# VHH binders against Protein STRICTOSIDINE SYNTHASE-LIKE 2 (SSL2): the designs that were tried, part 25

Target 1, 353 residues: Protein STRICTOSIDINE SYNTHASE-LIKE 2 (SSL2), of Arabidopsis thaliana (Mouse-ear cress) (q9slg8)
Amino acid sequence: EGPKHGGESMLTVQIPDFRLIPTTGALGPESFVFDFFGDGPYTGLSDGRIVKWLANESRWIDFAVTTSAREGCEGPHEHQRTEHVCGRPLGLAFDKSTGDLYIADAYMGLLKVGPTGGVATQVLPRELNEALRFTNSLDINPRTGVVYFTDSSSVYQRRNYIGAMMSGDKTGRLMKYDNTKQVTTLLSNLAFVNGVALSQNGDYLLVVETAMCRILRYWLNETSVKSQSHDNYEIFAEGLPGFPDNIKRSPRGGFWVGLNTKHSKLTKFAMSNAWLGRAALGLPVDWMKVHSVWARYNGNGMAVRLSEDSGVILEVFEGKNENKWISISEVEEKDGTLWVGSVNTPFAGMYKI
Short names: E, the ipSAE of ESMFold2; O, the ipSAE of OpenDDE; V2, 0.75 times the mean of E and O plus 0.25 times the DockQ between their complexes.

## First folded at step 13 (VHH; framework vhh_8k46_1)

Design u6 (from s4 with Y102S F104T; at its last look DockQ between E and O 0.22; V2 from the best seeds 0.00; counts 0 for: pae O 9.3 > 2, placed apart)
Fold by OpenDDE, look of step 13:
Structure u6 (fold): chain B 353 residues (1-353), chain A 122 residues (1-122)
Amino acid sequence: as target 1 above (353 residues)
Amino acid sequence: AVQLQASGGGFVQPGGSLRLSCAASGFTFDDYAMNWFRQAPGKEREFVSAISGSGSDTSYADSVKGRFTISRDNSKNTVYLQMNSLRAEDTATYYCAKDSYSDTYEGYLDYWGQGTQVTVSS
């Protein structure tokens, strides 16, 4: 079993220098990725766009979309209402060999687009034996080209992800797509699986199980038979001080994990009593909206860096008192800067460390 | 914090040699591949060479193959680029860059050093 965390870290730092980078007209720069030349980052937005940061010009440019149906997608409206049509790119990773950007779109599934951008094409048919319903994150082995990706739920769509959490849904999957165009489920029965990251040496995957507030390690060097048994995993980290979302490798070693919110007595209580969540779902309440409002006013996200081997918390970053992070989905580190993404903010955070 | 400091650039005549160094800190050096890039005036940045974390694997651009040699000393956290038989077209600002993975030119470049100028002129 992996290490249990009490929610405290030996190193807690409030980042002194930060820049908020607006994502004009959209929310939720949840994930960041740099291309192999170090350009970017690229991020997906609530209106279905994938945009690229131009550092020299300090602006975002449109790069790609996951559907050609763009009418009514952009503009100042609630994009969650149209995200099933407009797309919702969540996970991004580049393929080194081709320069293609692979996209985990919550609604469109697994897609890719060339290095010049444009309209992405589906890599996988939506009609798999078990159809992708909430494709969330992905990573690519740069050596083999194998794509590892997560499907958070076979029941719930992204626009109802709070329902998925509250219901205790465990239909999430860790999957792989290889050069033979075969799709394999590596792990199943996961409770809102979210981020996935390949280890530095490519020996294992870390996969975030958000609803369980833990990270699993899946060893890739095991025989294919073991992988098919869905038992080839261990707990990498548990007892995290909040709800983990995405996971990214740090160039300094280890893994950055974005925590959407710190645990409270209420969340702990709710996690211990799954029946309460199910009961609550029966109420005539828009829980997504409730969560959104709550997050806006009470959100307290953080970024934690975990050690590569043992999953021990090495660093904890939080916003300053007046600039608390509403929610944190992902942390991408590059050139002494942390790019911090959030599903709920109209901006990306750029923090110099 | 990750730091990359390149040095060794200068003026050299065609046919001459230079050795560039890039000192690294702030990460486990031997776990990551290192790269050299160059950018000439008015041209795009281009790949020159890469070396795996262990040093067992190397890669070179076709334009420098046979003339340049990349190496590293993990005990000193330094990557080197030995440049022989230099040509006018080798004139550029040279940059070292950290790879996100351990194998040669496997990952994306997540840290760049400051450039060192190499000028080859008669």
Scores: ipSAE 0.007, ipTM 0.268, lowest interface PAE 9.3, mean pLDDT 87
Fold by ESMFold2, look of step 13:
Structure u6 (fold): chain B 353 residues (1-353), chain A 122 residues (1-122)
Amino acid sequence: as target 1 above (353 residues)
Amino acid sequence: AVQLQASGGGFVQPGGSLRLSCAASGFTFDDYAMNWFRQAPGKEREFVSAISGSGSDTSYADSVKGRFTISRDNSKNTVYLQMNSLRAEDTATYYCAKDSYSDTYEGYLDYWGQGTQVTVSS
């Protein structure tokens, strides 16, 4: 059928109707959300801004920021060095009942901002929000308003995420926040927990464990929770071909999962021998820098759409040759269009399927 | 083509009531959730209420909960919004829309017809 070369993916850079959309002034449009009126997408950038795409004008506008102190945040510098001051919005979701945009900011915690944008404000009480060391992703039940969100590590902040991967850290948590204004931990001891997605019917969550290259299904049904053991989850997908990041429901069924890069034999060996990673962290080596150099030359990003029922791969998005993505964090599908994101590109991808 | 015609707006005093209706055609009505949203001059669009395709499940914006009631009659391809205890801040043009996706209201608002004006003033 389409351009299937050598048994590769059905989606390639060879799709004629695609566009790379620059994110001027900053990098890393890693996650996308549309509001309930279909406008957007909205995305968080490396300088702490959240921007909105105006399709009829083919441009981004500034929508929100996750901190009020903006001096030194924007402009041509290494934004990675200032994320902990300026914020780094990662996960985004709208609350249908208020129109508010909720934000998982890696450093500033769980925030929200009204439908007209501006400076986001803290959702949780100060003490609870300050306990969030690496707020990564969220989703909101449009029927109940319950916010489900992830904290990737209580030890490693985003600026040290390679340490979380190498150390075998298992301090990640899946939590919820509801109208009782309490934070409830749903799952703990997760290895670099990342994306979270609510099912179409609202009866389960899919939760990404990046360091285990797997996705868990957590059941939300009150009757099933009451009738079963304390361990209310199962493996949804495992043995993924790369390190999963964000997960988003597809309107065609199933879930898109961004895979930052494919596995190599070296990465598989390292994952099975965590003590080597911990020993390596004791050396006087800048592992974040080593990773950044390695990823530039060896990164091979892709995305997969998983079956809702079985978690098997239905569809693969992957570029080849000069048009490959070094890493992919997310695919957001809307109206036959795939919006493709990465933590490290100065553009978003828009692919018509 | 999809057509949605909202009607039933008017002028009411605070505390008063109105009933809006929206006649739908051009699609299989009961396969889609229906929504109401509103927009006042100079303000952003605001979600008001949604109802599932079967009518068994409903959702409301926090600002209208307990005062507004959405319903539908699938035999007449019509969705309704009963608005009680109206306040000045309810003044807006009200629009109906179908869900872009399915008989649940988790999708985007796909199509909205001409709105109907609701004015709440002393």
Scores: ipSAE 0.491, ipTM 0.822, lowest interface PAE 3.0, mean pLDDT 86
ESMFold2 (binder alone), look of step 13: mean pLDDT 78; pTM 0.781

## First folded at step 14 (VHH)

Design x1 (from u3 with F27R D30S D31S; framework vhh_8k46_1; at its last look DockQ between E and O 0.01; V2 from the best seeds 0.00; counts 0 for: pae E 16.5 > 2, unsure alone 59.7 < 65, placed apart)
Fold by ESMFold2, look of step 14:
Structure x1 (fold): chain B 353 residues (1-353), chain A 122 residues (1-122)
Amino acid sequence: as target 1 above (353 residues)
Amino acid sequence: AVQLQASGGGFVQPGGSLRLSCAASGRTFSSYAMNWFRQAPGKEREFVSAISGSGSDTSYADSVKGRFTISRDNSKNTVYLQMNSLRAEDTATYYCAKDSYSDSYWGYLDYWGQGTQVTVSS
């Protein structure tokens, strides 16, 4: 059965002391991570940079880039047209044992960079890495160092993600990379797979299927040196009030899930009837632009915190009035504050709870 | 996109006051939250203050809380920042910005408008 809404308690956040933190020179701080010293957050931007927040100086510093090919990447231009050259870092996670930052870059694949930053390098052999057409998210087991990551589509790159949503594409994969230096597919045939989060005890993963508005739970076995069964999963949450993006464990228990926009019965119907979407993609229409316009007029980003045990909604983060977000990709909770990300804003949000 | 023009900067002694103004051009000014940001030399822009479209809700960075007051006059399409008890650390170029809802995200100059310099020194 699916998730419950309106069960125990519901909170719409209204925080009078909030901060919008500009990401000068680029857009789209979609995801945040803190290192194991508690410093950060780190976030990836539309120009292929990864930046680190220096809280005591209230500024971002450049930390890493996902490609050495930086000519024409920074500065005022349409970054989405250069993402395939400059990179677009989406998911971030630190390896506890080395301090290395692992990066799911939508175009450059699975990368890593040392704790002092610089140019990230590919983790996988070239052929395997090039098969990652839309690397989206990752999480790392802090005890074993196993990297769990997602590839949203083997057909549609990020710059064409509306096609992945509209076509009924199910080429998304959940994979792991471990100390044997091999990639193992844990789940396949996922519909726009997005965020992934490891449970606190390391006994399961939560995996977001954006196009299905649901979250799967994949049970891990206690032998981390071998592949898991294809059928070790269940529906953790479904019927979510919006299209889920990233998922992050909350230090207060449960999981924050960013919902890029609320859905309607019409949008759910359209996504459930893929032939309509495929027919629409055949029209001479810029569907990325149509979505952009629609989101600006109708967008209402939100985030929910789900119960670890039952997947029911415990808490809602949603702006009211003029404080509405057009979309929310992620909430990272740290030391009583929420860091709020979005795909195309020139700001990160920082809200004290 | 909305054109934003910040003014009212200048030189002031520590402990002094200045009032900044941000005039907006556009037909829906009262529909947008407005923000002040600042950038000191060699640093990234940082948030200073925000005000809702109606003017009923305000927010401040911790570094300026209690010293700065944001307000707006929707009849004049203008946002104000009253800066009191100024310190040397407040020296920066101050920018006003509308909320993040814009299809011109890649046009940072148009989004931020022209800044106004505030210099706090003896």
Scores: ipSAE 0.000, ipTM 0.163, lowest interface PAE 16.5, mean pLDDT 79
Fold by OpenDDE, look of step 14:
Structure x1 (fold): chain B 353 residues (1-353), chain A 122 residues (1-122)
Amino acid sequence: as target 1 above (353 residues)
Amino acid sequence: AVQLQASGGGFVQPGGSLRLSCAASGRTFSSYAMNWFRQAPGKEREFVSAISGSGSDTSYADSVKGRFTISRDNSKNTVYLQMNSLRAEDTATYYCAKDSYSDSYWGYLDYWGQGTQVTVSS
């Protein structure tokens, strides 16, 4: 049993108790969410399904899909090829008042589905939804019902996310959807914005800017005028030891941040020289494949828990020996258990701490 | 372990009023949001109302807005639900539940009280 501490800083989380949870038929349980009854977690998969974990039965069940077009979506094929048709749910959050599950789907946009699951429906009007190119993450203010969500790029789709990174794309946005059914852009010109998390008190948002390897804090003001100001943000954390992906609040305080890969000299160099990246994109090379292969051999996923106020690293999570993660997208902590997700694995990890 | 005990249910005519109470055991009651849920026969449990730890913030299901009022007394470790203008559709077993994370209605409920029956009938 790992050390149980209420907010105490640990440099290394030693978690001996590990359970690998396969995702049958698909990969990429990137994000986890529990419903308000404590059931789950729910997660989205590469074939467009949202599945629910049944703890008592130790199995996943189908919960929802983000499109009714399901033909050819499931089965042993490269789901990346069909994700624009089948959907790719990435971000999940429940609305407390309705019990609805809101979904950030990379291709289908912002959706919701009722508490019993089924086919999700688009939340936004068609015109607004079509403006989303790479919806990635979301969180909901449980008090107001306001949905905050990220669009990673207006140019690149999820399956071309490497292109976004290599090109130096900065068209990502942080957005909100309120009860008036209006969409407002809170922040723009973000370099591959990814995870978003609302603070405990709802005072601010933390937004992960993956390509910049930093996390921004956006202060939420009660006055509509201030919320429109692009100047109401600060750097929360920088100099992270890898590329941050999703961000989740920890019940012990602070925020878990999944890091897709540790920084290498090569990655740092590549990211610092966008012109090289752009040049490389012009080559007849499948960079997604290259990256996938590279990640298999050189990738080392990790997670960090950051302090709530200052963004200082409180804990570091790394797999041990043969159980090292290629990448980590998200850590969801509940009841002394860490659920670890990755966009690239056909399984989730469950760690008792 | 936190124990929750709900009370105040009963029979009432349409248009009548009831006040439910939920007493919580344990420490740091004020640090957590409290919730009321209800479940009618053959229906799923549904959210009714929530109140922040401080009591400064409240939320309601659309179906009960304007009729129900949630409040709390942290000195007594108790949350209340004042139900006015009751309707037949309000008939259900009502449950109180404690938020596990924070004072912010994040809705991860770690403890549930025993249900109290509310029956609205002429």
Scores: ipSAE 0.021, ipTM 0.414, lowest interface PAE 6.0, mean pLDDT 86
ESMFold2 (binder alone), look of step 14: mean pLDDT 74; pTM 0.749

Design x2 (from u3 with S104D; framework vhh_8k46_1; at its last look DockQ between E and O 0.64; V2 from the best seeds 0.00; counts 0 for: pae O 4.9 > 2, unsure alone 62.6 < 65)
Fold by ESMFold2, look of step 14:
Structure x2 (fold): chain B 353 residues (1-353), chain A 122 residues (1-122)
Amino acid sequence: as target 1 above (353 residues)
Amino acid sequence: AVQLQASGGGFVQPGGSLRLSCAASGFTFDDYAMNWFRQAPGKEREFVSAISGSGSDTSYADSVKGRFTISRDNSKNTVYLQMNSLRAEDTATYYCAKDSYSDDYWGYLDYWGQGTQVTVSS
């Protein structure tokens, strides 16, 4: 359980004041964003919908979709098998200057939709958007409107993400889109790049490499005195106790990181012997299904809050007993409340701290 | 308790000007970015402008860029919005708002008081 990054073991915190908030007709409220007026959260679901929480009515409403044709997308079926048709919104961020919601959809690329919702439209030219095979996360500078986003793999789509983990794929990219209407690659050769978060003052990005169990810091200004490396980045945190997913700034300082599953003897062995994973991909085996079965019995989600300055673990969120999470993708903290997400649950968690 | 008091609204003809003020209390004013947003009848809330705690950085919605100017006077705990070249589309209730973080960068808006009505009519 204890953290490996430069620190001592942190106390696991239990939060008895909580609600599990069911999502209507779909799974996987895996990320959350509030609008700049504090309403929401908004979350993307397994059927391609983006829904908004109405706190005063204690219900979700449909806000947006990432595809125009919706027949066959909703309802009680395996949404994983239709994500490539219906979309799978993963990352969400608002542009303050327009009120538009930007969406990283795993299959549909970088999209946006106006503040009243509806059908999202592509942000990038078609050829650039189609090159995004696994659009995962984004953040937006509220002062400049610059969009920073990640493409987890140019080889593996989300429906084959276990292959990306096992293959040693390093085709992940961190990119930006700004007033020049051009896409600029900031970092390439990333191993299953996932969440991205902008620093408070806009001086750097934190970016998650899920397959390396680490977080990089990318400096946005060449004159910054914080740190510089060969590609203007450094390791911010490593040796995390699980596989990191999304990263979100905490209003109390630092960053929450969702860890989909805590490490076990098997995962530690596999990481030390990566050639076994590459060899296993040569077999005629449905590794997504193997992982699904394994996760049912062994899933153990957690989240950590990292210090902004040093990347050491300050706080650990891990459910116990009846509120244990099979996986955790994100913690979004707002007004003394932790909103907890997962790719696989039919509910969001709301924990009062 | 945090208090924000917006004032300076009124009726104005197209092309006219107004200056909105917002007096703040109950927090360390210099540490927080301050924002203006507006809401017209039947429409969603719209970001208008923001200014850093020091006053060195500003941002504007595309719809008001070049016509509106945000400023602050930290000695008076007051933020201003100078609105020039007003149009009918600027008709709305205008609110000043405090950022949710203790720093003056960006986050969610966590408090706003009563708004002040601006009506631009020919």
Scores: ipSAE 0.333, ipTM 0.743, lowest interface PAE 4.7, mean pLDDT 86
Fold by OpenDDE, look of step 14:
Structure x2 (fold): chain B 353 residues (1-353), chain A 122 residues (1-122)
Amino acid sequence: as target 1 above (353 residues)
Amino acid sequence: AVQLQASGGGFVQPGGSLRLSCAASGFTFDDYAMNWFRQAPGKEREFVSAISGSGSDTSYADSVKGRFTISRDNSKNTVYLQMNSLRAEDTATYYCAKDSYSDDYWGYLDYWGQGTQVTVSS
């Protein structure tokens, strides 16, 4: 049994300085990454663009797209309707050796683009890429170049993620792509797997299982893993105060985890009864819309920094008063600044800590 | 304060060799990976090679694989780049840079040294 976080003293991060960074024309800067020159961050948006932050100019510039089919992708429309054509980049990671940006796109699969940007190309052969249904997050081992990535569901697409959650879908996978161009499934039967992060030493992966509100640790064989357990994985953290989304390493140690929504009795109940969820899915109700509306009124996003060794909550990030987040997908920390992203906001948050 | 001082650049004929050095100070040297980059006129700065803090892991750009060797002496707080079989296309200003993260994870580069010019010409 992984560490339970009930009753532990949490340090609330006091954030005196906040800067709201609008994402013009799109929403959902869910994930952030800096390049190896320290520039950025880069982030993916709802219209399929990957944009780069120019710190000196305080603006975003277009960097890349995940498809050449861009007609009708940009502009003031509901991007969710076109995301299967326009792409939805969710996870980003750089390969230091090449400078390439690897992309986990919910619809286009695993892609990469050169350091100058442009149209990304699929990394996997067509047959393998087509097997991906909801590519979500990725990380790269800088030593080996191995790409670890998640597929949240083999059944549900991103635009139907509520269906995946409500149905009790457990078809999510943690996967590996290596230099031999082979894809290996490391973990299967995951309930809406989401974020993945490589440990500082490369000994293990942390993978977020959103529907279970837990984080798993997967030990990688390349390191003398004193795996006490017959299983290559263990529970790293459970009992989190919300639904975890993405996970990122902190330069101060440990991992930032974005939590989309605080737990309520209702959400817990709904998640615990898959048959109820399935029954509900049969109703002529747009549950995505319902959820969106509900989240606007009841949602409270937060982030937690977990300790590297034990997964104990070290810090809690919460917005105050008018600056509360509906949801938080990811926190990326760099040089005393937290970049906070959400799948549902037309802006990113920058906090100096 | 972190300081990086690169040296060893110069003029060399095609097929020749050079050894670059980068002396580091102001941080725990063996805790961080070190990098070499280069920038040719009119081109973007590009990755050349990296070495982990311990020196156990190395990486190279495809263009220099088999020709360049990165190494380090942690007792001297110095990283080296042995460049063999130099080509005209290797002409550039070479920079050493410090990783922001520990030696086991390649982070962004938080400090850059002064460049040393390498010119490969007949």
Scores: ipSAE 0.022, ipTM 0.478, lowest interface PAE 4.9, mean pLDDT 87
ESMFold2 (binder alone), look of step 14: mean pLDDT 77; pTM 0.772

